Miniprotein binders against p81326. Designs and how they scored, part 205

Target 1, 226 residues: p81326
Amino acid sequence: MLHFGGFIMEINHISKILEKEREEYIRNKVEEYLKQGFSKDDAVNKANQSWRTYIGHRIQDVIYNLLKKFLKDSGLKVTTDKALNNRNLPEELDKVKRLIAINYGEYLFLPDADVIVYKVENNDIKIIAIISVKNSFRERRFETTYWKLKLKESPVTSHIKVFLATPDKDNEISYKCPNGKPKKMRIILEYELDGIYFLKEDFEETEKAKHFGKIVEDIIEISKKL
Below, E stands for the ipSAE of ESMFold2; O stands for the ipSAE of OpenDDE; V2 stands for 0.75 times the mean of E and O plus 0.25 times the DockQ between their complexes.

## First folded at step 20 (miniprotein)

Design KL28 (at its last look DockQ between E and O 0.84; V2 from the best seeds 0.00; counts 0 for: SAP 74.092 > 70)
Fold by ESMFold2, look of step 21:
Structure KL28 (fold): chain B 226 residues (1-226), chain A 83 residues (1-83)
Amino acid sequence: as target 1 above (226 residues)
Amino acid sequence: SEERREIYELLWEAFFLLWEALFLAERGDYEEAIKKLEEAVKLLEEALKEAKELGNEELIKMVERLLKRVKELIEEIKKKLEE
């Protein structure tokens, strides 16, 4: 990593440029909602929600495509929770879905699993890891932790690694003790999850909190043990 | 507006290419990493041209800086590959 610190700096630089997209997106969406008859305040709220959905999916697509590309030579496959929610689900993906679903009596829910990594051995599917992608921690702060705990309760799913991937631009979880005060969100996420992967340079690195650039190596290593 | 959306699509593609190059370099695939960075340079040059047409001075400066740094990164990796 030290030999290629320029990669990380350049990735951070373009990430800052991409933050400028929000202003244009919000302006255009507000105009659209005003034309539909919404009040200014409602148009702004709806535009901000639309942006959060857009940027979250954009980052998820990048992560999905990177993992799919760089894990395939190790015999690992990658899918998404969106793909698992399709009505016409292929048998392989239907098995993946059943292997990660949590049962709440008459209800069956998928965990917060934006990206799922699995392998197929002798027609048997083994889930390696799920990655939750979070752009902001304003809402659903500990949903990923909850799903890890639920997966850990069953011997069938307890092996599944649960990762969080985030740009964390607002430094909501980047440090354990900013200003000498424990950051509950960071501490609990790191304690309960199997890893946090930051898509930025400025964060407190630990055994579980790493640059996103390390995620492929980590997943491959884990898959060799399963 | 429509042109600015095209600029950001180019920047998102460059963002992906930079991450691809990072993963390639981490596993020692320097020749392929250079190819991905050179692809990113072409997209950034196109994005810069469009930013200049829009007259967005802040975006122009940011893309110019990134383009310069990516070209420097390519040169650094080329030197490492020759060794």
Scores: ipSAE 0.766, ipTM 0.890, lowest interface PAE 0.8, mean pLDDT 87
Fold by OpenDDE base, look of step 21:
Order: C-alpha cells, then sequence, then structure tokens
Structure KL28 (fold): chain B 226 residues (1-226), chain A 83 residues (1-83)
C-alpha cells in the first residue's frame, strides 16, 4: 500500500507557499483602501476581511471541483447553494432545492450548503450529503451544527449527511484535548456532524475526523445505502 | 504585479493537481496519478521561471524545493509500480 504521506507533505508545502500570497494581497489592499481615504487601522481590517473572503472562495472552488470530478464515475452529481439561488432552475436542480429546504412554518429556508451531493435514480432525486467548507472558525462557529440539527428534525431531510471540510490553519479543531484541555468546538462539531475532513496532515484522527482524501470513498459508501 | 498574480495562479492549479493525484492514488490509479504529478511539475517549472524573473529569492527557494519533492514522489511511485 503506497504510503500517501508523500502526497500530503507536498500538498502541505504548496499550501504554505500559497499562504504567502496573503502578505502581498494584504499589502496591495491596504494601499488601495488608504487611497480611498480610510484610516490605517480601517484599511488593515478591511484588507483582512477581503482576504478571508477571497481564500474561502478559492478553497471552496477546489473542493467543489474535486468532488464533482471524482464522484461523477459513481453516478453522483454535485451542485452548490449558489447554483440553487436562481428563479429559473432546471427541473433537476429545482427538485434538489426543495429536498434540502427546512420548514419554519410559514417559511422555507435553505441550509448553508457550499456543496450538495445527490443522485438521480428512476427520475427520483436523493440528497446524499451537504459539505460545509470553512477556512477559519472566527465567525459562526456552530452554524453547520445548527443546520445539521434542523435537517434531522424532518423525515424528508433526516437522512442527509452533513460534513465539514477545513484546512484548519489556526489549529482550532485539529485536536480534541490538547495539553489535557478539551477543545469545545472540536468536540461539539465532531459529535453533532457526520464527519470532519481535514485538508492537512497534523490533526487527531477519529472515526468521524479524517483526512480529506477519504471523503470521496465515504460519500460513495453512503450513497450505496440510500 | 501581474507577474506575481500569474505565479500564484500556477501554484493554485498545481495545488489542485496534487489533490487529484492523491485521490487517484487512493483508488489505485497510480498511472493517472503520475500523469497529474507530471502536469504539476510543468506548472511549477513555469512558476519557478517567473519567480526568477521577478528576483524573489524566497519564492524561488520554496518552488525549487517543491519541484524537487514532486519529482521524487513520481520516481517513488514508478518504482513501486515496477515491483
Amino acid sequence: as target 1 above (226 residues)
Amino acid sequence: SEERREIYELLWEAFFLLWEALFLAERGDYEEAIKKLEEAVKLLEEALKEAKELGNEELIKMVERLLKRVKELIEEIKKKLEE
């Protein structure tokens, strides 16, 4: 069995190189905001927020395209919440949208669903999984768990697996009890979600916390049981 | 600079290819994994060329190191396929 450690090491290395993009990006954005008349402190804050948005989209796009490609041969389809945010949807996507909707009585709302995996069998759509992509956990730390719990409340959506994919660059949830102290966020996310997938090497592996390289196999296995 | 942006775009593409190679290897498609890694090598060589033109010593060093390691990984996989 090929030790995949080599792949992971190179992926980690290129990730570190890409992180250097931040320094240049921030510098350029700060300069831009200063020219617009913002104070130095405001310019720095705005630049940092812009970077978070930018890097979040880049990681999400990578994950989406990987899943789309590697699930295709298994007959699985992939879409996004953005693709569903349209008034004129193809019939298939309209059905997908309806099958992930959460009931709030007078209103239906969609969960945050960065990536949605589904299959079509006999003209019937089955939602398999929702993947939330988080680059950092500074904001809305338990939003994904909220959506998981809400989906679980309905027999229509209770079967949908909810996964978190993250590089966890700040090591916020990489370990459950570092130095003997429980990390509340890791413990709760792991307990409530169906899985956490790390785009990194250095983390505590458990039954639910795995390397991102395992996500395709896990999704395919789940799809066979539905 | 436009050149710096191009370097990072090449690195993002290489990043994607490395993940593809990993997924291919995980399912036993080692030959296809090697092809993806070879494509990544081409992108990294281009990135290295651009980094040298910019005179960014740190980036040059980092890309050279990565390029070397990816080539070594290809050779390791090839060796295992011959066994």
Scores: ipSAE 0.785, ipTM 0.904, lowest interface PAE 0.6, mean pLDDT 91
ESMFold2 (binder alone), alone request of step 20: mean pLDDT 85; pTM 0.834
ESMFold2 (binder alone), look of step 21: mean pLDDT 85; pTM 0.835

Design KL29 (at its last look DockQ between E and O 0.77; V2 from the best seeds 0.00; counts 0 for: SAP 74.586 > 70)
Fold by OpenDDE base, look of step 21:
Structure KL29 (fold): chain B 226 residues (1-226), chain A 83 residues (1-83)
Amino acid sequence: as target 1 above (226 residues)
Amino acid sequence: SEERRKIYELLWEAFFLLWEALFLAEKGDYEEAIKKLEEAVKLLEEALKEAKELGNEELIRMVERLLERVEELIEEIKKKLEE
């Protein structure tokens, strides 16, 4: 078995290099906001928020493109909530949108769905999985679990697997009980979700918490059972 | 600077290729994995060139180290395929 470890080490290394982009990005944004008349403190805060948005989109795009590429040969399709946020959708995507909608009585709302995996069989669409991508857990820590629970309430959506993909750079959910202290967020996310996939090496592996390298195989296996 | 932006874009592309190589290797497609790694090497070499032109010593060292490690990984995989 070729050292999965070797690939992971290089991926970790390049990730560290990419993190240095932050320093330059923040510096440039701070200067920009200072020129706009913001205080130093406000400029720093805005720069940090801008970085979080930027890096979040970059990671999401990487994950989306990887899944799209590696699920294609299995006949699986991938889309995003952004692609569904259109008034004029192709028939296929319109069906996908309707099949992930959550009922609130008088209203239907879509869950947060950074990546949606589905298959088309005999002109019928089956939603397989929703993947939420989180770079950090500073905001809306349990939003993904909320959507999982809501999807579970309907027979139309109850079969949909909900996964979390994260680099977890701040080690917020990498371990369940570091130093004997339970990490509430890790425990709850792992319990409520169908899986957590880490874009890193240093984490506590469990049945539901795996390396991101396993996500394609897991999704394909789930698709065969539907 | 435009040069810095180019370096980081190359690194993001290389990052993607490394993940592709990993997924290919997980499937047992080591030949295609090697091809992706070789493509990554080309991007890293270009990034290194740009880093040298910029004169960023830290970035130069980091990219050089990464380049060396990826090349070693390719050789390791090739050796296993010949066995």
Scores: ipSAE 0.792, ipTM 0.909, lowest interface PAE 0.6, mean pLDDT 92
Fold by ESMFold2, look of step 21:
Structure KL29 (fold): chain B 226 residues (1-226), chain A 83 residues (1-83)
Amino acid sequence: as target 1 above (226 residues)
Amino acid sequence: SEERRKIYELLWEAFFLLWEALFLAEKGDYEEAIKKLEEAVKLLEEALKEAKELGNEELIRMVERLLERVEELIEEIKKKLEE
């Protein structure tokens, strides 16, 4: 039925409040690190790193819990790359881990996935999608693209959809051609990934770049085709 | 401080409810979306109360604006249901 663009505006107000939280968080952490004996420059750098870890975990937890809740009625299960790295892994998750891991000679690594969606049919596990959550693109800009390319290299993983979810507060990938010039990061991410889902209102919507509210429907439709 | 952390914990709980309402509305479950938005309003009202007790003027304005927009959205969805 009708799409409610009003939810996007309320999410954008959330982004304004989160910027206020960041400022207060960093101020408090700088004071804490200075009391521990760090220099001003080190305290600031450590405070910014602490914030990135904090906000990343907050947003990832939200996305994980939302997807887990809204995908369960469609028979889809959700886990995380962090859960797959735990020492005592149940048999089902051990199979998920083996199906998504990438070989690098004598080493085996999980892609940086944040959230993994899969289903179980006839005692077989099929991985549907991974969702990478990025708060900003100032560092490791193409990490998600790298993992998509690696997954495409094997027939066992080539079907796995790779999505990016982001607030993109700094408008680093919101538009394809801002001011008439192609934005390399947006163009490459959209080309290589299966979808980009924005946690804000102000972005250029395309067949692959959508509001975050569409992600559940998209995952369900993909699962029906696999 | 502990009081400031409590305000942001309330806000994060409200944010989750707002995103939950978004998914409900996208699949057409407008009645349940309204319920989640109303729950978010109550948390935002509590966060606003705590922000006022601390005198955080900027946060007060931001939460008040979000509250207003959420309440308008609730009314918009209710009118759509009557159609």
Scores: ipSAE 0.701, ipTM 0.880, lowest interface PAE 0.9, mean pLDDT 86
ESMFold2 (binder alone), alone request of step 20: mean pLDDT 86; pTM 0.845
ESMFold2 (binder alone), look of step 21: mean pLDDT 86; pTM 0.843

Design KL3 (at its last look DockQ between E and O 0.77; V2 from the best seeds 0.00; counts 0 for: SAP 72.745 > 70)
Fold by OpenDDE base, look of step 21:
Structure KL3 (fold): chain B 226 residues (1-226), chain A 83 residues (1-83)
Amino acid sequence: as target 1 above (226 residues)
Amino acid sequence: SEERREIYELLWEAFYLLWEALFLAERGDYEEAIKKLEEAVKLLEEALKEAKELGNEELIRMVERLLERVEELIEEIERELEE
């Protein structure tokens, strides 16, 4: 698209401004924790952790709302693992929850599923995709791949596409082999997952690694094949 | 401060609107994309006002630049629609 580059540049610009929020957020949280009696080092660590949680939720909410809006016209529905974490679920969501469950013999557990895309046809629910949203890869680098592999083990869940959406601010997985050195995490994630979508401009594009702007059309296409 | 918080909330909303505009443009809904960008401009103008009230020169410069760029993007899309 002719204007795609322009949009991305402005989005990146806003992202840079929002990074300034971090500085102020951290300062305020540090002061708060100091008042609570924590040491300076503990206050800083707690503030940083609080920021990671905060920014993660903000990005996840943006992604969720975008997908919900732009998949609606195609008859696709969107939910979250948080919405499924209730004792009293509507029938539809209860079915969704059951259809993404992973069998561990005596126990069923849900995969991490920040966003779940599904459709309802003839009173049957079909799970289309799970999107994992990660702002950083400091912890649990291969958690998404674990869930993908587990979902593949059952004919009930093997068709479910698993995508990763990330701004990858630290450039941990943006390139496969920068400076001739393979990035293990990028290579493995790209190999095991059905796709990686970047909320940024500067990354190595491949068949599976695309700009986040492509996720809607890809999901719609997948939904037509199910 | 409450004013600083408001600035960042406006920027988060503008961030969402830019993504929304991008997705609209991707599917060929350029007129709707422009509407979203215009909404973003309004939020950025409000953010700029708040930044000026705070006297934060860095935020003022950054928001002014962003505002100008988004307006240029609107003009570019409008020109293409007229052709």
Scores: ipSAE 0.815, ipTM 0.916, lowest interface PAE 0.5, mean pLDDT 91
Fold by ESMFold2, look of step 21:
Structure KL3 (fold): chain B 226 residues (1-226), chain A 83 residues (1-83)
Amino acid sequence: as target 1 above (226 residues)
Amino acid sequence: SEERREIYELLWEAFYLLWEALFLAERGDYEEAIKKLEEAVKLLEEALKEAKELGNEELIRMVERLLERVEELIEEIERELEE
C-alpha cells in the first residue's frame, strides 16, 4: 500500500516554494512602501504584515475547499467567518452564525472561527466543529483557547469541537519540550483545544496533535456521535 | 512582476490538487489520487514554462524538484496497483 510517508517530500517541496514566494512578495511590497514615503524599517514591517495576511487567507482557502469537498458525501456542510459576515445572509447561514455566537449580556460576538463545519437534520442545524487557521503565533497567541473556554460555558455550544490548523513554519508550537524546556504555547493549546492539525511533517505527534491529513476522518467520526 | 504573480496562481492551484490527492490517498482512493496528481503535473509544467521564460533560476529549480517527485509518486502508485 501507499503509506503517508510517500507524500512527505512533496509537502516539504511546497514549503520551499512558499518561502521563495514570501521573499519575492516582501521585496515587492517593501519597494511599494518605500515609494509611498515610508521609512525602510516601516516598509519592512508593513510588508511582513501584508505577507502574513496574504498567506493566512491562502491557507484558509485551501483548508475550506478541501473540507467542503471531502465532507460533503458525509452530509456535512462547511462555511467561513467571511461568509457569515456578509450583509445578506441566507437563513441557513444566519442560523449557523447565531449558533456559534457568544453572549456578553446585550452583545453577541463570533468566536475565532475561520472555518465552520455543521450538519442539517430535520430542518435543524448542528454545529460540529470550528477550525482556527493560524500561520503565525506572533499575535493573538491564545485567542483560540479563550474562545474554546467560552464555548464550553454554555450547554448549547459546549459540544462544539475547536481545532487549530497551522503550517507552523517557524516551529512555535511543533514540540512540547524543545531543548528540555516546556513550550507554554504548545502545552496550553494542546491541553485546551480538541485538536491541533499540522500542515507539515516535522512536529511532535500526540493524540491531539496530528497531521492535517487526518482531519476529515476525525470530523466525520465526531459527527456520528452527535 | 505580473508574470511572477501569475506563476504563483498556477502553483497554488497545483498545491490544492496535491493536498486533494493526499486526502484521496488517505481514504484509499488511489486511482483518483493519481488523476489529481496528473492534473497537478500539468499545472506545474505550465508554471515551469513561465519561470523559464522569466529566467528565474531558483524558482525553476524548485518547481523541477517538485515535478520530479510528483511524477515519481505517480509511478510508485501505478506500480503498486499493478502488483
Scores: ipSAE 0.735, ipTM 0.881, lowest interface PAE 0.8, mean pLDDT 86
ESMFold2 (binder alone), alone request of step 20: mean pLDDT 84; pTM 0.817
ESMFold2 (binder alone), look of step 21: mean pLDDT 84; pTM 0.811

Design KL30
Amino acid sequence: SEERRKIYELLWEAFFLLWEALFLAEKGDYEEAIKKLEEAVKLLEEALKEAKELGNEELIKMVERLLKRVKELIEEIERELEE
ESMFold2 (binder alone), alone request of step 20: mean pLDDT 85; pTM 0.823

Design KL31
Amino acid sequence: SEERRKIYELLWEAFFLLWEALFLAEKGDYEEAIKKLEEAVKELEEALKEAKELGNEELIKMVERLLKRVKELIEEIKKKLEE
ESMFold2 (binder alone), alone request of step 20: mean pLDDT 85; pTM 0.830

Design KL32
Amino acid sequence: SEERRKIYELLWEAFFLLWEALFLAEKGDYEEAIEELEEAVELLEEALEEAEELGNEELIKMVERLLKRVKELIEEIKKKLEE
ESMFold2 (binder alone), alone request of step 20: mean pLDDT 85; pTM 0.833

Design KL33
Amino acid sequence: SEERREIYELLWEAFFLLWEAFFLAERGDYEEAIEELEEAVEELEEALEEAEELGNEELIRMVERLLERVEELIEEIERELEE
ESMFold2 (binder alone), alone request of step 20: mean pLDDT 80; pTM 0.757

Design KL34
Amino acid sequence: SEERREIYELLWEAFYLLWEAFFLAERGDYEEAIEELEEAVEELEEALEEAEELGNEELIRMVERLLERVEEMIEEIERELEE
ESMFold2 (binder alone), alone request of step 20: mean pLDDT 82; pTM 0.769

Design KL35
Amino acid sequence: SEERREIYELLWEAFYLLWEALFLAERGDYEEAIEELEEAVEELEEALEEAEELGNEELIRMVERLLERVEEMIEEIEREMEE
ESMFold2 (binder alone), alone request of step 20: mean pLDDT 82; pTM 0.782

Design KL36
Amino acid sequence: SEERREIYELLWEAFFLLWEAMFLAERGDYEEAIEELEEAVEELEEALEEAEELGNEELIRMVERLLERVEELIEEIEREMEE
ESMFold2 (binder alone), alone request of step 20: mean pLDDT 83; pTM 0.784

Design KL4 (at its last look DockQ between E and O 0.66; V2 from the best seeds 0.69)
Fold by ESMFold2, look of step 21:
Structure KL4 (fold): chain B 226 residues (1-226), chain A 83 residues (1-83)
Amino acid sequence: as target 1 above (226 residues)
Amino acid sequence: SEERREIYELLWEAFFLMWEALFLAERGDYEEAIKKLEEAVKLLEEALKEAKELGNEELIRMVERLLERVEELIEEIERELEE
């Protein structure tokens, strides 16, 4: 049967629409930066960086709202690292923050987690999964695996599943090398993470690498086993 | 311009509805999935209208093709209901 989520992302016209949005966005930002006095080269570089931030947040918002909506009936709650950076946190979210914070001696830092799934049982909080949303792998390619390794170091956090969600528009981890082997980056990500969820149809599917449409049932299943 | 940004806001809302429909269909809620896709169609038609007012032939073609694919999804889900 056709995979509906992959069908939507696999359609080349969606990718073309997003490329058109990128072109318009970048043109507008370049004009704005030039008016601020930046050189052409600086304006272009800043505009491209601004786009990467914008599109990453757009995709994160979609994922956050989808998970929040579809996990609610299973008693699962969803928050974001941005929400946890708020100065005046409700008690529940403050507990979530404390449960994922990484200890670096005198300092406590939040992982660069985009979306966090947790449940509340008898006023106790259990973190189920962290979803990292990556639009590209050009910079900090293994950041998500670093956070998985840090979470594995403590008995309190070692149960937390770490997933990667990506459109992988530029096919950086979707396909095998010409010699028939997966790319090294794909091998490392797939080995270290608990799952990779593609927001597109065309990629090499494995037990850990699957369509984004499967993420809700996977999280629910994991939550029942914890 | 702001009109171009409004088009992309409509498109992102439609994309979200399409992904909602996916999750609904995955859990067997086919009738609700169709409702979400029909909402997406309305937003895509609004985006198409705005793209035509701007005369952006490339965006017009892209949105028209997306509408065709969404309508195919609705038909596919309707076949699942008839089985």
Scores: ipSAE 0.696, ipTM 0.868, lowest interface PAE 1.0, mean pLDDT 84
Fold by OpenDDE base, look of step 21:
Structure KL4 (fold): chain B 226 residues (1-226), chain A 83 residues (1-83)
Amino acid sequence: as target 1 above (226 residues)
Amino acid sequence: SEERREIYELLWEAFFLMWEALFLAERGDYEEAIKKLEEAVKLLEEALKEAKELGNEELIRMVERLLERVEELIEEIERELEE
């Protein structure tokens, strides 16, 4: 039986190499901002923010493309919130947009939905899952949880699974009780969400906290019940 | 430099291929997994070549190590297919 542990380890290795990109990226951005007249401290802060945005998009794109590819054979479709932010949408995407909307009385708003998985059966669209992608939890730590709770409030959206995918590079939610101390964020996210998928090897596995390699199988299984 | 950017783009592509290989292996498609890993090897070899041209010793060592490990992984999967 292939020990996938070794495979995951090599994926982690390339991730470490890619982290070296940060050092070069930051250096170049700092130089750019210094030339623009910013102070050294401001330049460093802006460079770090720029990197967070950049790396977040890269990871999100990887996850999106993987899910799109590996769910296709099962007849499942994938889109993004960005794709839905158009005035003129194809009929299918317009329906998807409406089926994930949250009611606030006089207003409808969309949840943060980095990746949306849905199926089309008999010309009806069923939303299966929303995947939130987070590289770090420095900002808006419980935003995904908020959206999950809001989706539960409506019979139209209550069936939608909400997953979190993260490399968790800073080990913010990798373990529930490291050194006997409960990590509030991990416990709450795992309790409220339908699953957490880690793009890393070193984490505490549970029924809801799994390796990202399992997400395709889990989504396919959910789709069969919907 | 443009050359450094190219190296990291190759590594991102290799990263994607390695994840594809993992998903393929998870569903039992070992032959296709090997193909993806072989494609990753090609990208890593190109990255290594460019790293050598830049004279970045750290990057050279890191890519060489990764390349060796991916090749070992291919051999391991191939052995399992022959059993």
Scores: ipSAE 0.712, ipTM 0.879, lowest interface PAE 0.6, mean pLDDT 90
ESMFold2 (binder alone), alone request of step 20: mean pLDDT 85; pTM 0.837
ESMFold2 (binder alone), look of step 21: mean pLDDT 85; pTM 0.835

Design KL5
Amino acid sequence: SEERREIYELLWEAFFLLWEALFLAERGDYEEAIKKLEEAVKLLEEALKEAKELGNEELIRMVERLLERVEEMIEEIERELEE
ESMFold2 (binder alone), alone request of step 20: mean pLDDT 84; pTM 0.817

Design KL6 (at its last look DockQ between E and O 0.62; V2 from the best seeds 0.00; counts 0 for: pae O 2.0 > 1.5)
Fold by OpenDDE base, look of step 21:
Structure KL6 (fold): chain B 226 residues (1-226), chain A 83 residues (1-83)
Amino acid sequence: as target 1 above (226 residues)
Amino acid sequence: SEERREIYELMWEAFFLLWEALFLAERGDYEEAIKKLEEAVKLLEEALKEAKELGNEELIRMVERLLERVEELIEEIERELEE
């Protein structure tokens, strides 16, 4: 119990540090874009967009490294969509890539998969879960849901769990019915996805909506059933 | 500045170790958790030194607060090991 409380407090500290880092980053980027000849408004907008991309990558890297480390002892492996975007893949990763591909008739496309968890048994690869990491929901709010639904359409991919990990800084999906009004995005994401994991303290917990600290245990449990 | 960026990188690395320690502690791996936290302390001490050299009071305060929190967590885990 002490450990969960400690984890929660540290996330708040991270958020404060990230906020300060943001201010400095934005200031520097605005100055850079002004020197390039952009207007003040354009420079600010571009700086904010650059920050969103930057912080998204940082959070994704942290989540990837944590999952990789803590799932290793259970014999589970972790990769990313970026690692799969190579022409020459090791045999194992080539198999992983093929096992997450979605059929569009004449074409195969990969879902957005920030983190992919899989196991190797008897030289066979089983995909366990895909984790989408989102810092904010300003763009492509239901993209993860789309990929989950597409994966369900094939017996090859229908077993793959799809999770969302987010700090939800703007409280877009932290609660189902704040002030008695249903939040459509939270309800739909929770219904369609296999789980939502929050990198924050203040959220409505449900069977599918949990603290990020639970994701390792949940993935291990799923892997035992696969 | 490049110096400020380096301080932030040290803080990010310390955060990762902190998260790792918390996951370890949740599993009952308290000794390993403490080792990770001690490593985080070393990184933060380096960050603090650099922040002081830079003369950035805000960064100094941020690093000091994080150091205090990490030290508190070590003490909490050590108490659990003695029980």
Scores: ipSAE 0.265, ipTM 0.660, lowest interface PAE 2.0, mean pLDDT 86
Fold by ESMFold2, look of step 21:
Structure KL6 (fold): chain B 226 residues (1-226), chain A 83 residues (1-83)
Amino acid sequence: as target 1 above (226 residues)
Amino acid sequence: SEERREIYELMWEAFFLLWEALFLAERGDYEEAIKKLEEAVKLLEEALKEAKELGNEELIRMVERLLERVEELIEEIERELEE
């Protein structure tokens, strides 16, 4: 019988090869910034920021394209925050944007919604889920939970599922503390969000914390309830 | 360094194909999963060729190991189809 552990192990292996990319990227970027006249400290900081932007985009692109491909036959559509900020929004995407916006009085902000899943029925749009993609939790550790709480405050957005997708390569939420307890950040994220999906193998699965491979089935099941 | 970036582009494409194959296999589409894995093998063979031209022994070893394991996975799925 086929077991999916083999797929996950190979995905983990290739992920480790991609982690070697970081070391080379940082070294090359530091050298580039030094040639531009930045100090060593500034060059290192800029190189690390450049890497965070690069890797975040790569992971978001993978997630977007996988969801778009595998949700299509279930009548579900997928878009991104980048597409929603484009100059010439078609009517469909303009409606999606309005349906996830949070009202702060005189201001409207979009939640942390890197990838958005929705369906269209008789020109009526229903937002199913938003996925926040985080490579690192060094900054804005609880931004995704804040947006979930804001979406829950309005009856128009309270049904929207908020997921976090992460490789968690620095083990900030996947590993337990030495005393065996989950880390505080893991406990809070798991409690407040509708799900956490890991692009790695080494973590303890729970009802809300799963391998990324389960996300398509979960989204399809949720869409049937809406 | 520019050649090293090409190798990692191939690895990102293979990473995507591995995920595609996983999703396909989860829903029972084993024949299509095999096709995606075979596409990944082609990309990994290209990445291996580039790593050898650079003389990067660490990367060569890592890609060779991955290629062997992906081929084993393909064989396992093929056995499931025969039964």
Scores: ipSAE 0.757, ipTM 0.887, lowest interface PAE 0.9, mean pLDDT 87
ESMFold2 (binder alone), alone request of step 20: mean pLDDT 85; pTM 0.838
ESMFold2 (binder alone), look of step 21: mean pLDDT 86; pTM 0.843

Design KL7
Amino acid sequence: SEERREIYELLWEAFFLLWEAMFLAERGDYEEAIKKLEEAVKLLEEALKEAKELGNEELIRMVERLLERVEELIEEIERELEE
ESMFold2 (binder alone), alone request of step 20: mean pLDDT 83; pTM 0.807

